VHH binders against o26223. Designs and how they scored, part 224

Target 1, 191 residues: o26223
Amino acid sequence: MKLLWTSQHIKVTVHIDGKVSKMDVLEAIKTRRSIRKYQDREVPEELIDKILDAAMCGPSAVDERPWHFIVVRNREMLEKIPEVHPYGAMVKDAPVAIIVCCDSSLEKIPGFWVQDCSIASQNILLAAHSLGLGAVWTGVYPLEDRVEGIRRLFSIPEHVIPFSVIPLGYPAENPGTRDLFDPDRIHLEKW
Key: E = the ipSAE of ESMFold2; O = the ipSAE of OpenDDE; V2 = 0.75 times the mean of E and O plus 0.25 times the DockQ between their complexes.

## First folded at step 14 (VHH)

Design H8 (framework vhh_vobarilizumab_d1; at its last look DockQ between E and O 0.02; V2 from the best seeds 0.00; counts 0 for: pae O 12.2 > 2, unsure alone 64.4 < 65, grease 24.9 > 24.2, placed apart)
Fold by ESMFold2, look of step 14:
Structure H8 (fold): chain B 191 residues (1-191), chain A 120 residues (1-120)
Amino acid sequence: as target 1 above (191 residues)
Amino acid sequence: EVQLVESGGGLVQPGGSLRLSCAASGFTFSRYEMAWYRQAPGKGRELVAGIYSGGSTSYADSVKGRFTISRDNAKNTLYLQMNSLRPEDTAVYYCATPWEEYTYYGMDVWGQGTLVTVSS
């Protein structure tokens, strides 16, 4: 089943023949939704490579690029994540998850790694969406129990900070598009 | 701060109808997607119906054609009209904002639930 862009400014990419159609960047930003239900279908390594390439294209404070990524496909490990992430239950049902981490030894300006890893995380979400995948950002940092739990599970060293866990897969739900534009948030010249 | 309060549950005969309400406060209701979930004894929570900010709706197969989700943004209220009720619909029904409410602090907001019992 193909869904095409309409005059209502809604376009959804569907993999009818296994091919992904091209998506405009503004369309991708506006139509991306958090997806928590996934098909029982593998995500090819090629797509993960494209997603991580996109993740690393983001700007970072003084070009410090502090990010590292752990790709998790092992079922036993995916099933353990909810034990330390109480709102990450959907991770056990995902074919793959990406853990975004900060290597603090790469920081050039202390504390800006949070912005850097947030940019990488959002790029993962957008790239996944453009490839016909669904994903959701599950928060780890700054929640101490989650940070330590994920660090323990994946043997992450003390100087590396797990930031987010992003399960992804071919979507098994379609939440539709939200209208979130709020003119009251826009201030011209002054507050 | 954010609160969801369900009401309208009760005992009803098979084939009967009930209308559930969910009063929402502490956020700009019209901008958020809303859903009804239910949990029968000994089972997990299941999605019953959702309504997105753009107005589109979705339903579980088990309730499609019998249940109608709606919202009144002026009253900050979510509704579930349940018709042709069956014993299998017996459950605690929850109002929730699960769509786009996954925050770093786990702010996925649920109400306390309202019990619906369908039996003679």
Scores: ipSAE 0.006, ipTM 0.267, lowest interface PAE 9.4, mean pLDDT 84
Fold by OpenDDE, look of step 14:
Structure H8 (fold): chain B 191 residues (1-191), chain A 120 residues (1-120)
Amino acid sequence: as target 1 above (191 residues)
Amino acid sequence: EVQLVESGGGLVQPGGSLRLSCAASGFTFSRYEMAWYRQAPGKGRELVAGIYSGGSTSYADSVKGRFTISRDNAKNTLYLQMNSLRPEDTAVYYCATPWEEYTYYGMDVWGQGTLVTVSS
């Protein structure tokens, strides 16, 4: 008897009243998974705003805040992203993607922008998860082909560096939880 | 078949305690957020307490400090320890998945409920 895996349709009930999920921050961190399958459902602008707000709340080196965000909803553009990003296949299936960029003209200390944009990207993932969305971090920088591909596709100026592409949507998969705790990676006082 | 079965309800005096249990079956219990709801006569359903898969908890203001939600993933069981019970806690208590406004896994399962009556 082949247990027909009934595709349990993930019903995400977005409460219209803008109530932010009560998900605990530690829970959000621990339970977040990369989501690469999305429902055929639009993501409200309000949620994107909340996600971007969260993205801009992270620390940055000497408060340089070098990040910019491109919000992409255009289907044609979403479908083109995989052409320049080989591991971005899921982007074409997402209702929206956020491209995290660095404006190098805002950088105060060289090299820290990678950390700054990483923090922003992670906050996007966590915020999305807390809001009942699924997302995945698809790396652009430091791979030159991807950087240039995204740059050309979105007409990003030379002083701005695309860093990550993060598709977002209501999840259509449940990869489950994982425990990545490894005590062997913890060293007390010395290596 | 996905099923939730509540137990432990009954009649209790004000100031008394009860422990409710919810036995889960038909799904991977440990992966889901769980919650207790209650519905008093003539009132709407309200969230009482929720617990995440990782163990974090949330409570309604009316029960904070008195009720404790917990789970035993090995037993596929959700608990609600209710202390210092009040007449206003009288309700049918339901076990459910999920309790968040945003549901993640398409699970919206309710038990049949268990009646808790707090009366002198």
Scores: ipSAE 0.006, ipTM 0.236, lowest interface PAE 12.2, mean pLDDT 86
ESMFold2 (binder alone), look of step 14: mean pLDDT 81; pTM 0.819

Design H9 (framework vhh_vobarilizumab_d1; at its last look DockQ between E and O 0.02; V2 from the best seeds 0.00; counts 0 for: pae O 12.6 > 2, grease 24.9 > 24.2, placed apart)
Fold by OpenDDE, look of step 14:
Order: sequence, then C-alpha cells, then structure tokens
Structure H9 (fold): chain B 191 residues (1-191), chain A 120 residues (1-120)
Amino acid sequence: as target 1 above (191 residues)
Amino acid sequence: EVQLVESGGGLVQPGGSLRLSCAASGFTFSSYEMAWYRQAPGKGRELVAGIYSGGSTSYADSVKGRFTISRDNAKNTLYLQMNSLRPEDTAVYYCATDWESYIDYGMDVWGQGTLVTVSS
C-alpha cells in the first residue's frame, strides 16, 4: 500500500466540538522534555504566534510584563548564537529560536523581572510541547558573557537584558519520560 | 519509502471493541507525532486521536473514555483501541503523522485506511 502524500494547509485551531483537544496542562508539564534535535522542517509563523501569545499570558510582578521576544529564523544568526553561548550548540540546528528579553524600563519593582521572564520562558516550552514542537531553555542571564554576547550579536539596547534563548523545531528525538517527583523535597507546615 | 499501513477494521456490533494497528516504515517512527483520523460516509475527515513522540495523547470529545491511542516505537506501530463502539463511529480510519502541526508546505502522510463498521 502506497502512502498518499498531500500538501495541505492545516490550520491548528482549538475546537471544542469534534476536534482533538490540546493536551491538558498537567500532561504538558509532566511530559515536556528538553529537545535538542530537530527535523529539517520549518515552523510555521502561526505556531510561533501561538507560542508567543502563551508567553505573554503569564503573570508578572504588579503586571509589569517586562518581556520582549526576538524571533530568529536567519540561519547565519542561528549559527552565530553558539559562538557566544557554549551550551547553545543545538540552536544552529533549529529552524527558529526565541530570545526572551527584559526591558528594564518596564520594571515597576526591581528584580522580579527574572521571575517574569522565567514564567514567559516556561510558557514557551509548554506551549511548544503542546503544539507538537520540541524546545529547550538555554540560559543566558545571569551569565555576563552570555548576556553580553547575545546583546552584541542582536544589537540589544543596554536597558534590555537577554534572559534566555529557546530554540524550537519539530522534534527529531524522543528522550522519553522521567519521574522527577521527590517526596523528600516536600515539607509539611514547617521545614 | 515512507509507508503507513492500517489494519484491524471490520464489522462489529454496537458496544463491541476493535483494535486498529498502523504499521509505519520508511521514517524514524519514534521521532514523529502520530494520529488517527476517520471519515464517515458523506462527512469530512476528522481527527480522532493523537499521540506525541513522548507519549502524550489527545482525543476528540466524541471518543474520550472509549478510545485509546498508543504506540510501540520498537515495532514502529500505532494502535487505536476502540471500546464501546457506536454506529456513529462507522468510518474509514486513517493513520497519519503531524496531527497537531500547522503545515504550510509540509507533507501529510496517510495510509489507505481501514473500514470500521458498527452495526446491529
């Protein structure tokens, strides 16, 4: 039996009736893995938009929403990221990367931006996973060399702090599941 | 050559069960999300269930609690366990990849399908 190959424009829409729902939140959280191998396949802009929408839905301190996002698809730029990010080797293999940044001028309370951008970054990972993509959080902040490297590479203003680089793509690996539950880390009422 | 071959369809009474299989070849099965679709007579093709490479699953509301999608990566095989079958489940069932992907120029791979008929 021969396969039928069709090129179809498939719009991913959340449909409540008769459509397969996205994975639930707990499933997304529990089954998400860092993916560092990607297919030679482009990620549609619509999926990136959905991911960025999710990224901006997280809470922030006093609703300061200090985050900015750089979407990188240029191959030359993707290939340069590992030069300033030693643990970002997989970025060169990804069809797209999102750089999460903080605009310090948007901070209402100093220091909470790290939490805000972390939430945004995690939402990117979860959203990507729920959409069938693989991603990995590569830390930039607070490592000065990485921060400045990314800053220079992308001409990021001084008041804007690059926080994370998240390559995304259709996964070309399956790391499997893991059990991270540790009851020894749970304390009842007091330490 | 990429190939998907569905099997396991047939005639079953309401309330009965069937297990569909999809044998995959020609690609790294474990790296791809897989899905079951179905097309009833006179209706459009609809997504039934999907499974990611990591094992996460999703179901249409109409089949939740009755159908279970699973995969055996070692065997390059996708399964659909269908329990409590209803007449409205009558359709040709298709195996496919990239069930959650927005595809602009991508290739959607389909098998030939297997017919499931639920009738008293």
Scores: ipSAE 0.005, ipTM 0.237, lowest interface PAE 12.6, mean pLDDT 86
Fold by ESMFold2, look of step 14:
Structure H9 (fold): chain B 191 residues (1-191), chain A 120 residues (1-120)
Amino acid sequence: as target 1 above (191 residues)
Amino acid sequence: EVQLVESGGGLVQPGGSLRLSCAASGFTFSSYEMAWYRQAPGKGRELVAGIYSGGSTSYADSVKGRFTISRDNAKNTLYLQMNSLRPEDTAVYYCATDWESYIDYGMDVWGQGTLVTVSS
């Protein structure tokens, strides 16, 4: 029996520029680099919204989704981050930074929030890259002085744990891609 | 202290050749990726060529087929052979390492640079 409706079930996919990522996910993963130099150019709120939407799409332990995000655009606050984060010097030159936090009251399985916030942080890097932005993950947790410094600077309550600070902007440097595949790291069936 | 010292820059005519060297010290050279970057006046730094731990290489499109990156791990030395030079290759060339570290960004180390001028 020949089904005549097959042609009517063809779904026309329309690509709207700027609403769907044009970068293949494997390409994004392989070409993303830590970007520490940024143009003096604002990042539209729309792009930050897309990045945070992507951040929240990651899996989490028991679907606990413990993450919160602080978006920092205020110049004076950005300039103070390096004072409490000794390896965050590039943050003062970024148009915007995202602080990834864990709300411990949302934890359902103790301690897995670190993996959860790591997933969100990496998704931010990949989403930013796919949108033509550069970003870098600057570690906060588990370094106690950095955690306390960031918590104090942004009035973060005690049950909320700052995990990472991610400055981002349009890149002002162009690091190449790297080919890091190492077959010796692959073990079949056993060590 | 990690140190990178470039040498071999100079003035050369279009179509000419130069070989840049970078002497590395203060770290296990063979374990790290190395790269050459360049910066023309008024522009940002851009990658020219990279060579990874294990020896794989990469090149910017603008220099493919003309430039060759290599390393001698026994001598802790990185090289850039530049052939068929063009005026657009005029820049300060930097030897660099570029770690993907989220804890200690102070491991992102650059040399002082060596000037290459391509002019008739």
Scores: ipSAE 0.176, ipTM 0.595, lowest interface PAE 2.9, mean pLDDT 85
ESMFold2 (binder alone), look of step 14: mean pLDDT 81; pTM 0.818

## First folded at step 16 (VHH)

Design P1 (framework vhh_7nfr_2)
Fold by ESMFold2-Fast, scan of step 16:
Structure P1 (fold): chain B 191 residues (1-191), chain A 118 residues (1-118)
Amino acid sequence: as target 1 above (191 residues)
Amino acid sequence: QVQLQESGGGLVQPGGSLRLSCAASGFTFSRYDMSWVRQAPGEGREWVSRITYSGRSTNYADSVKGRFTIARDNVKNTLYLLMDSLKSDDTAVYYCAKDAFESYFDYWGQGTQVTVSS
């Protein structure tokens, strides 16, 4: 599959046909799309390790790095996620999912763990895309029922908060690219 | 359950006007950007317009700029598309779309048919 990002601003082509093309950072950011349909193909451990390395390289408040990750490959467990996460129906069809968690015992500044885990989640999405995979961020926190459901399903301790569930795999869809640049959201010097 | 219900379509002559409405329920409407998307007979889907969750910013496809206006009422949970100077090329089923995480459209309404002809 060739992913062609076409806009009046920039035209970029990314080849995703079994080889990972080197994208520059701007291309990766601008061409990444949420992917919810996956090929019936295993994701190698090597790629998961690269993705998680990228996730842990994000900045965090006072370098607290409160994130922990659960890698789920077990089909039975993936099939149970939609029971406790209604937005996670696509997870059952993914070959693997990453659950991003916050260990509250590592938190140095109250509340900033949300930003920290958001950064880690976005890095997972970008890294997956750069490696020829597709992924989607499905929200867990701050939805109380989802937080507790995921915690119980994966035996997550009470001091650890599940933040997001990110299924990923080789993409079986190409939603294309949209031009989302909005100059009305940019203010020079003052509001 | 997320529900989007479009209305206001119909038959109109070239140069005419229509106002489409989309009633939203099952989610916090005021927290999401909303779009209108259309599909003409035998064609793919075409994005028409987007409005931010606050209503402060709007975007339009080049084909409709200056003719269409997108608006929202966050108190009534309703999205609008005001269509002026309609052309035969505007004939399509118009869908209300909720922007999900990362601008993926999770939910589309049933659509409302707009036909521009004599």
Scores: ipSAE 0.000, ipTM 0.097, lowest interface PAE 18.9, mean pLDDT 82

Design P10 (framework vhh_7nfr_2)
Fold by ESMFold2-Fast, scan of step 16:
Structure P10 (fold): chain B 191 residues (1-191), chain A 119 residues (1-119)
Amino acid sequence: as target 1 above (191 residues)
Amino acid sequence: QVQLQESGGGLVQPGGSLRLSCAASGFTFSRYDMSWVRQAPGEGREWVSRITYSGRSTNYADSVKGRFTIARDNVKNTLYLLMDSLKSDDTAVYYCAKDWDEGLSFDYWGQGTQVTVSS
């Protein structure tokens, strides 16, 4: 006897045909949103490892790769971040946060570490989104009070600069998508 | 190959208790969140409970809160559902489910174990 219209058959067929595929790169870029509300659910270590691998795959000026990462899962430490970062209130409710840092001793071209760490931060956001997680970039650099606050809280050496704090978790909100294409910002051959 | 094998179902009277087990193989069980999902006759699948890979966090559907307890043994690669104060509405096939390691979807389901609550 053949049962071709069961939900089990339909789901298996869709996966085999590639109709239920992973999010492609362009879709991930277009649908990623800042997520500030998280489920009370831990993020598996293997997903954090995948995210950090993606973070380190970004291009860097003269291949300096100055980034270092602090993974924070300790609830007490997460709860202290809002004390030194006024707009980081959501971090205390996240199951994990990644602090993106620059080791200035690895810098080959002055100032380009900002671009390097920005690329790493964006890769974290995109990788998290592609894996079904939500995240938000909370700015640290170039605000000196936040830089020093985060440095003190996590015992970061003076030659290392905290760049961003990125809380992440399984999303508990869906802000929808945005249509951001603006042709007035595109100039052909001349301004 | 991922395999999930449920057991422990059966016929029980209202107010009774059952312990379901799910033996997992083919993946690193201790690194994945696990869920129980059920399906009653003529109805869609209903998520019942989830436990994080470490066992530190658990979540329950409102219909089972206070009556069911999800647990795991990462040494034995086994997931459990301890069911207390069973009601007729709990009658369903119960499935052990592995969360997709790259998202929020359930990737693998076992064959299920039948729970029937009646006299």
Scores: ipSAE 0.000, ipTM 0.094, lowest interface PAE 19.1, mean pLDDT 82

Design P100 (framework vhh_7nfr_2)
Fold by ESMFold2-Fast, scan of step 16:
Structure P100 (fold): chain B 191 residues (1-191), chain A 122 residues (1-122)
Amino acid sequence: as target 1 above (191 residues)
Amino acid sequence: QVQLQESGGGLVQPGGSLRLSCAASGFTFSRYDMSWVRQAPGEGREWVSRITYGGGSTNYADSVKGRFTIARDNVKNTLYLLMDSLKSDDTAVYYCARDAFEGYIPDSFDYWGQGTQVTVSS
């Protein structure tokens, strides 16, 4: 906990370590796991801001950066997500979720927004992990029923496409690290 | 070619025990979390138990917790389910499944065995 400002009210960074991540990039990539069980503990706004800053730092086709984000903390809204996303049951138990969206009016090259929003989604997962949080990417696009369900639930305009729903929180599980390296998928100079 | 083959099912009396085995081939078994999933007559599939790739963590459905034990042998590429204190409601086809828990599409398994029938009846 750090005191940030005093006037007639106290501004405090509560329950934040206040340190730059000590996990190196390769460690973060290799040890990140999907987390579906969360502690009953709120995530500070400062950490969400850091995660969203990281999300926007990815490469984008012709630098169009079409991503927009909806931050959902409202318990009633989180509890409705499983109604339109059946495999998003863990979302209702998370303290917060981020919905990654594409604003199609920002497209400079057709179709590359999928890669752009995938990059943003992965950056959210990595940033969350580096900050001591757990998260999971639950797929929305290109599943038409989920796209329309999420759009309806969050009043998303028709020119905006919901891409993923990412619940996050302090982890209440530790699935360990996977060994995924497969040299048979590496081809030198030709197929 | 990924292949999962279950064995060890059969008819048992209530209160009895069975040990199911699943022989895995065609992939590096030690890299994957594994699950048992069952399907009772006229019902959907129900997840039963999971074991992490190294065997360091296990999880169980509430319906089987304390009665079933999941285990693995990474040298033999074999998954086990030890079922104790069997009840009539444990009657189902039991499937060995390779977990896709890191998938961002629905809670899913990317490969399934053919199943082994367990019938608990007097």
Scores: ipSAE 0.227, ipTM 0.535, lowest interface PAE 2.6, mean pLDDT 85
Fold by OpenDDE, second read of step 17:
Parts: sequence; structure tokens; C-alpha cells
Structure P100 (fold): chain B 191 residues (1-191), chain A 122 residues (1-122)
Amino acid sequence: as target 1 above (191 residues)
Amino acid sequence: QVQLQESGGGLVQPGGSLRLSCAASGFTFSRYDMSWVRQAPGEGREWVSRITYGGGSTNYADSVKGRFTIARDNVKNTLYLLMDSLKSDDTAVYYCARDAFEGYIPDSFDYWGQGTQVTVSS
């Protein structure tokens, strides 16, 4: 799998079943779907590294970059996540999950860390998709039960806030395509 | 079998208060986020409020914020909605709904009760 970085376009070449697939940024955005079923197949560390690299490339408020990432492969831990995250049922079936966190001590402007971590989370989803993986964003913050549940489970310090849990794996489903374009949501010059 | 049964509805004057209850059975109640949804006559279903599985977080529609309080008792397998300062526009059938567990889809529900009628009228 060769990632070709061109100055103008992020192109990802994915080898799926012996075929090389190239996906550009717009294609990745438009075709990405939440994947909640995964193959019984391990995700190479190399792909996770690429995904995490992408996660750290997003903008942040005043370049505060408050994000931290917990990579979870331990089967027991993956199976425990649904106990504290009702919408995380699929995590137990994934070979790996990334927990996106915010270190509040790195925050420079209050409240923007949510945007920062959202951008990081979305980049994880897009990168995963571009690499032939399926992923889903399961929200943790701002739901206190989930935040505290994940905190306890992973012994996360008080100044660090778990934001999202993103299971990843090779897709075992195909939700199909969707068209979400709505011209009624576009206003020119004025509402 | 999953069952949700609402109660506590009735006729009340504007400015009055009601307490709705939802009895849950057939599933592990404490593992599911729960919501109240209402449907006024001639209108579609409107989400009203949500509470997380442990009760640590709550959310409200703007139309009811500051007036309604959602709560739960996981020992009793019961969901509650405290409705204060009721308005005529609050008139609707109120449903208890279980959030779907199979995936992260905001405001998705897989089970509903039969509903309880709330009528606010002078």
C-alpha cells in the first residue's frame, strides 16, 4: 500500500484483493459510511500509524493540538467498552479502536477543544476509509456517563477528557451510497 | 420481549404540572439510553428529552428546556418525565422510547411504548 502525497491531492492507493484502488479526498468524503460490522481480520500497525498521522494533521484553535489517542487492541478491553458506551456495541467486534481524548491542560481557548477533537476524529474516519477500512464515530463527550465510564476503564487522568471511540476494521458490510446534498441549506449572501 | 408502558398522562390547565412514568421490561434497562418523544395532533413525532443509561447526562428539546426534567430509576426499571409550566402546545401523546443499541445513530429508537395522552387546556 503506497500513500502518494501529491502537493495538490491526497491520493491513497489501496490493495484490496489484488486490485489497486486510488481514492482522492473528495471521493473519500463522499463515499465514506459508518461501518459497524468488521471482518475477522487484523489491521496492520502501519495502517493505524497512517490514520493517526492523519488525525494529527487537522487544524486546531490557536494550534493548541490538545488531542491524545489511545489505541486499543486488547480483546478484553474492547469487550468492556460497550458496558459503558451503549452506542459502542460494535466495538467488541472490531480488531482495534482509537479513543480520541483532549488534554485540557493544552487548551488555550476554552471550548474549542471540541472542534479540535472533532476534526481529528473525522480525519480518522476519512483516513480509515481511504485505506480500505471501515470505521464509525461513537460519541463519548459530552455524555457524562460515557466520559466517566471510558475514563475509569482506561485510567484516564482527570485533566484528560475522552471524546470519541472509533472502532476500525476491514468492512463486513456495505451500507451503499447516499446523497446528502440539500440546496435548501445553502444561503447566498444572506439568510 | 421488550415492553415499554407509559402512564401519568391526563388533563391539566396551563401552568400546571404532570409526571409521566414509563415502566420498562424485557431488557437490561440500565444499559440503554432512554428518550421521551411526543406527537401532537396532526403533527409528526417530536423528540422531547433524553437521558443516558446511568442518568449522568440529560438533553432537552428547546421547546421544553427549563420546564421538563427527565429522570430514571434503574432499580425500578422506570423512566420519568417531570413536566412543569405546561402549555397548550405541550398537548400530545407522549411516548417512551429506547435508544437503539446496535449502532451510533443519534436519536434513533428501536422500541416504543403505546403512549400516554397529555392534554393542556383551560
Scores: ipSAE 0.508, ipTM 0.802, lowest interface PAE 1.0, mean pLDDT 90

Design P101 (framework vhh_7nfr_2)
Fold by ESMFold2-Fast, scan of step 16:
Structure P101 (fold): chain B 191 residues (1-191), chain A 122 residues (1-122)
Amino acid sequence: as target 1 above (191 residues)
Amino acid sequence: QVQLQESGGGLVQPGGSLRLSCAASGFTFSRYDMSWVRQAPGEGREWVSRITYGGGSTNYADSVKGRFTIARDNVKNTLYLLMDSLKSDDTAVYYCARDAFEWYIPDSFDYWGQGTQVTVSS
C-alpha cells in the first residue's frame, strides 16, 4: 500500500503494483487498440488518477503544459455527448470519459498546444491499456461544430479549447494485435 | 492502386433483407479495418458499421444495431453487410470505406467505393 498525492492535494491509496499485471512499454505500444465496447463495470477513481498523472508526463513545447482534463462519470452527461459529436455513440456506453482541453492562457508558443494535447491523449490511451482498460480517442479539435458543442455541454470557458473525448472502461471486445511495420517508410541517410 | 467496388443493392420491401458486398483490391485487405457508410437523399454521410482487420470486433450505429451484421472474408478480400428488417429510413447509397487505421476522427477514411443504392419502399 502507498499513499499518493496529486497537485490538488487528492490522497489516493493504492495497492503494491506487483499485484496487477504489467506489460513493458513496447508491448503496450504495439498491442494497444481502440476499444469501443465496455463491460458494465465501474472504473476505480485510483485508476483514473494514475491515467491523468501519465497524461501530464508527456513532453510539452517550451514546457507550457496547457492541459486541463474533465472527468465525466454522470450518465446523463455521457448520453448527451453523441448529440454534439455525431459518431461518438460509444461514449454513452462507457462508464467514464475524459475530455482533454487546452487552456489557451497557458500557451507560450503559438500552435504547439495541439501537439501537447495529442501527446496527453496518447498517454491516456497507453496508460489505460497498461492498467487493463480499453479506451478510444474521439476527435473534437479542429472540427468547429464539435468544439462548440462540447464547450456548451460542459460549460467550458471561451479561453479553453476541448481537444478530444476519450471514453474508457474495462474492454468487452478483443480486436487482436496487428503487424504495422513497413520498411518502405524508412529512409537511410537521405530521402 | 486501391479500389473498392460495392454490389448487392436494389429495391426491397420494408421488412426485407439484402446482402451488400465490397470487393477490395490494390492493398493488403487483411491489414485494414473496414466500414460501411451511407448517405440518404439530401443528408450527410452516416457511419453504419465497422469491422477490425481480423474480424475480431464489430461496431454498429444505434440506428442499425440488431438488424445489420458486418462480416469479412480475408481470403476473398471481400467486405459484407447483411441487412435484415429493412425500414424506409434505410434508403441510401451505401459506401464501402477503408478506415484510416485506428481513426480518432469518426468517418475518417482514406479510400471509398463508388456506392450501391438501397431503396426500401412498398
Scores: ipSAE 0.016, ipTM 0.469, lowest interface PAE 6.0, mean pLDDT 85
Fold by OpenDDE, second read of step 17:
Formats: structure tokens, sequence, C-alpha cells
Structure P101 (fold): chain B 191 residues (1-191), chain A 122 residues (1-122)
């Protein structure tokens, strides 16, 4: 029985002293942290491609796949993002950012695009982490000021909705690990 | 094909200085962080120093901090290591290494040169 879940395995093969080390999916999920400080180090295009590939591997409602991605490397544009996104200050310090958008014309069932783009955004974060990068999810939707700010800044068409801005880079901080497991949030059979 | 070729090693007295060079070819040199790694006899490989793709940032192992300087010339596709105040413990084969961007481990490398021998002895 091929576990249906296998498609999301970004095989990160790490060669350490001739040994192949892989970060499993649970490790990636559990150890991922929001990173807001970045090194003066370029992120290769190949890594961005892998991240975007991962972003497009998530499920979507009735396979509508409404997502689009704007890859931003231009320093001037990166520096302008905080002007329209007050909680995106770190974007100006990142070598690259990905803006996740929804093309509403691709939406098949109204409203599910938020879930679709959320999944894509999370996959970006996980993929980045698995590749040794740091990233943070800065929310754009559903805040109208941010949505319109990003829209204007990047000349995004009206039928396309900016959803998130995700700066990426090699981490210049280590927030450490945390355990977020809370048994009080688990209910058996009923609330 | 990616190629890295180290040069500049030799025999020096304690307190002496050397300048290592690494000639890079077969890839866009200016897009990659580069490092020096050394291996002493009977020891494992030790990271020595790193420089970012544009040369904007440098980092050093504690063992060489204040004595070694890493630099690069992206026009010449060359990496340098200036080694001052050399000690006997600096004796090793020194390798030029290209940063492996695809690896989770920050100090991983995908390509190495053949190395150049540095011997510090009285």
Amino acid sequence: as target 1 above (191 residues)
Amino acid sequence: QVQLQESGGGLVQPGGSLRLSCAASGFTFSRYDMSWVRQAPGEGREWVSRITYGGGSTNYADSVKGRFTIARDNVKNTLYLLMDSLKSDDTAVYYCARDAFEWYIPDSFDYWGQGTQVTVSS
C-alpha cells in the first residue's frame, strides 16, 4: 500500500562524510522556526525552484491549484514591501521573498483558495527549512491595507489576490527548539 | 566541470606567513560562498574560514580568528587565504571548498580541490 502521503517528500540528501542524511518530514515540521534575520548570502535559484516545486505539490480544493508566485530579488522592491506591510520589516533584509497569490479565475469552489494558498505557503516554509534556509510567513490576506498595498506595489491584477509574503535567506539567528504539543487541545470523540 | 585548484602551500617557520590561492572554474564563482577547510594528519577535516559570494561577510574558526584572512576576487575567480602568525598546529592540507547550497547543514560542501600542504615547523 503506497502511502498516498509520499508525494510531499522533498528528499534532501545531505552528504556528510560520504553518508547520506535525510531530514524526515516530522523533523522538518517540528524543528522549523520563523526566521527574521538573514545572512549576507545569496540563495541559489536552484533552491528557489525546489521550494516552488514543493509549494505546488500541496493539495487544493478539487485540484484547482489557484496559486501564483512572485519571486522578488530586486533590492528596491524588497525595501518597499515594509512600507505597505508594517509587520514585514525583515523583508528588506532578505535576499529574496516569495509572494504567494491566488488567481481567482482558477477558483472552482469559492473560499477554498485561502486553504490552498495556506498549504502552499506552509510547504514553502518547510521546504526552505529542509534546505537550510530560514523563512517567515508574513500574512497579507485578509487585511485590506496589506492586500492593496502589495497589489499596487507589484501591479497585481484585480482578479489576483496577494495572500502572503515569505522572505527567505540563510539564517542569521537560531531561535532554538520549542515543543508546542498541548494535550489540552486534544478532545476525544467530543468536546 | 567544476574545478578547484589550490596553491601557495609550503614549509614555514612558526610565526611565519603564507598566502594560499584557489583557482575556480566550471561554475559561476560569484554565486557561491566559498570556504577553506584543512585536514591535519590523523585528524578529520576542519572548517577554517568562509566568505560569502560577494565578499560582504567573512567567518573564521576560533582557532584561526585574528590570524587568518579570507578574501576573494570574483573577476579572477580566485579565493585567497592569508595566514599570519602560523603555528605548528596549523600544519595540514588546506582545501578550497564550494558551499553546498542544497544541503541542510550550513557547513557542507559539494566540491573540493586537491589541497595544498602547509607545514609549520621550526
Scores: ipSAE 0.006, ipTM 0.273, lowest interface PAE 10.0, mean pLDDT 88

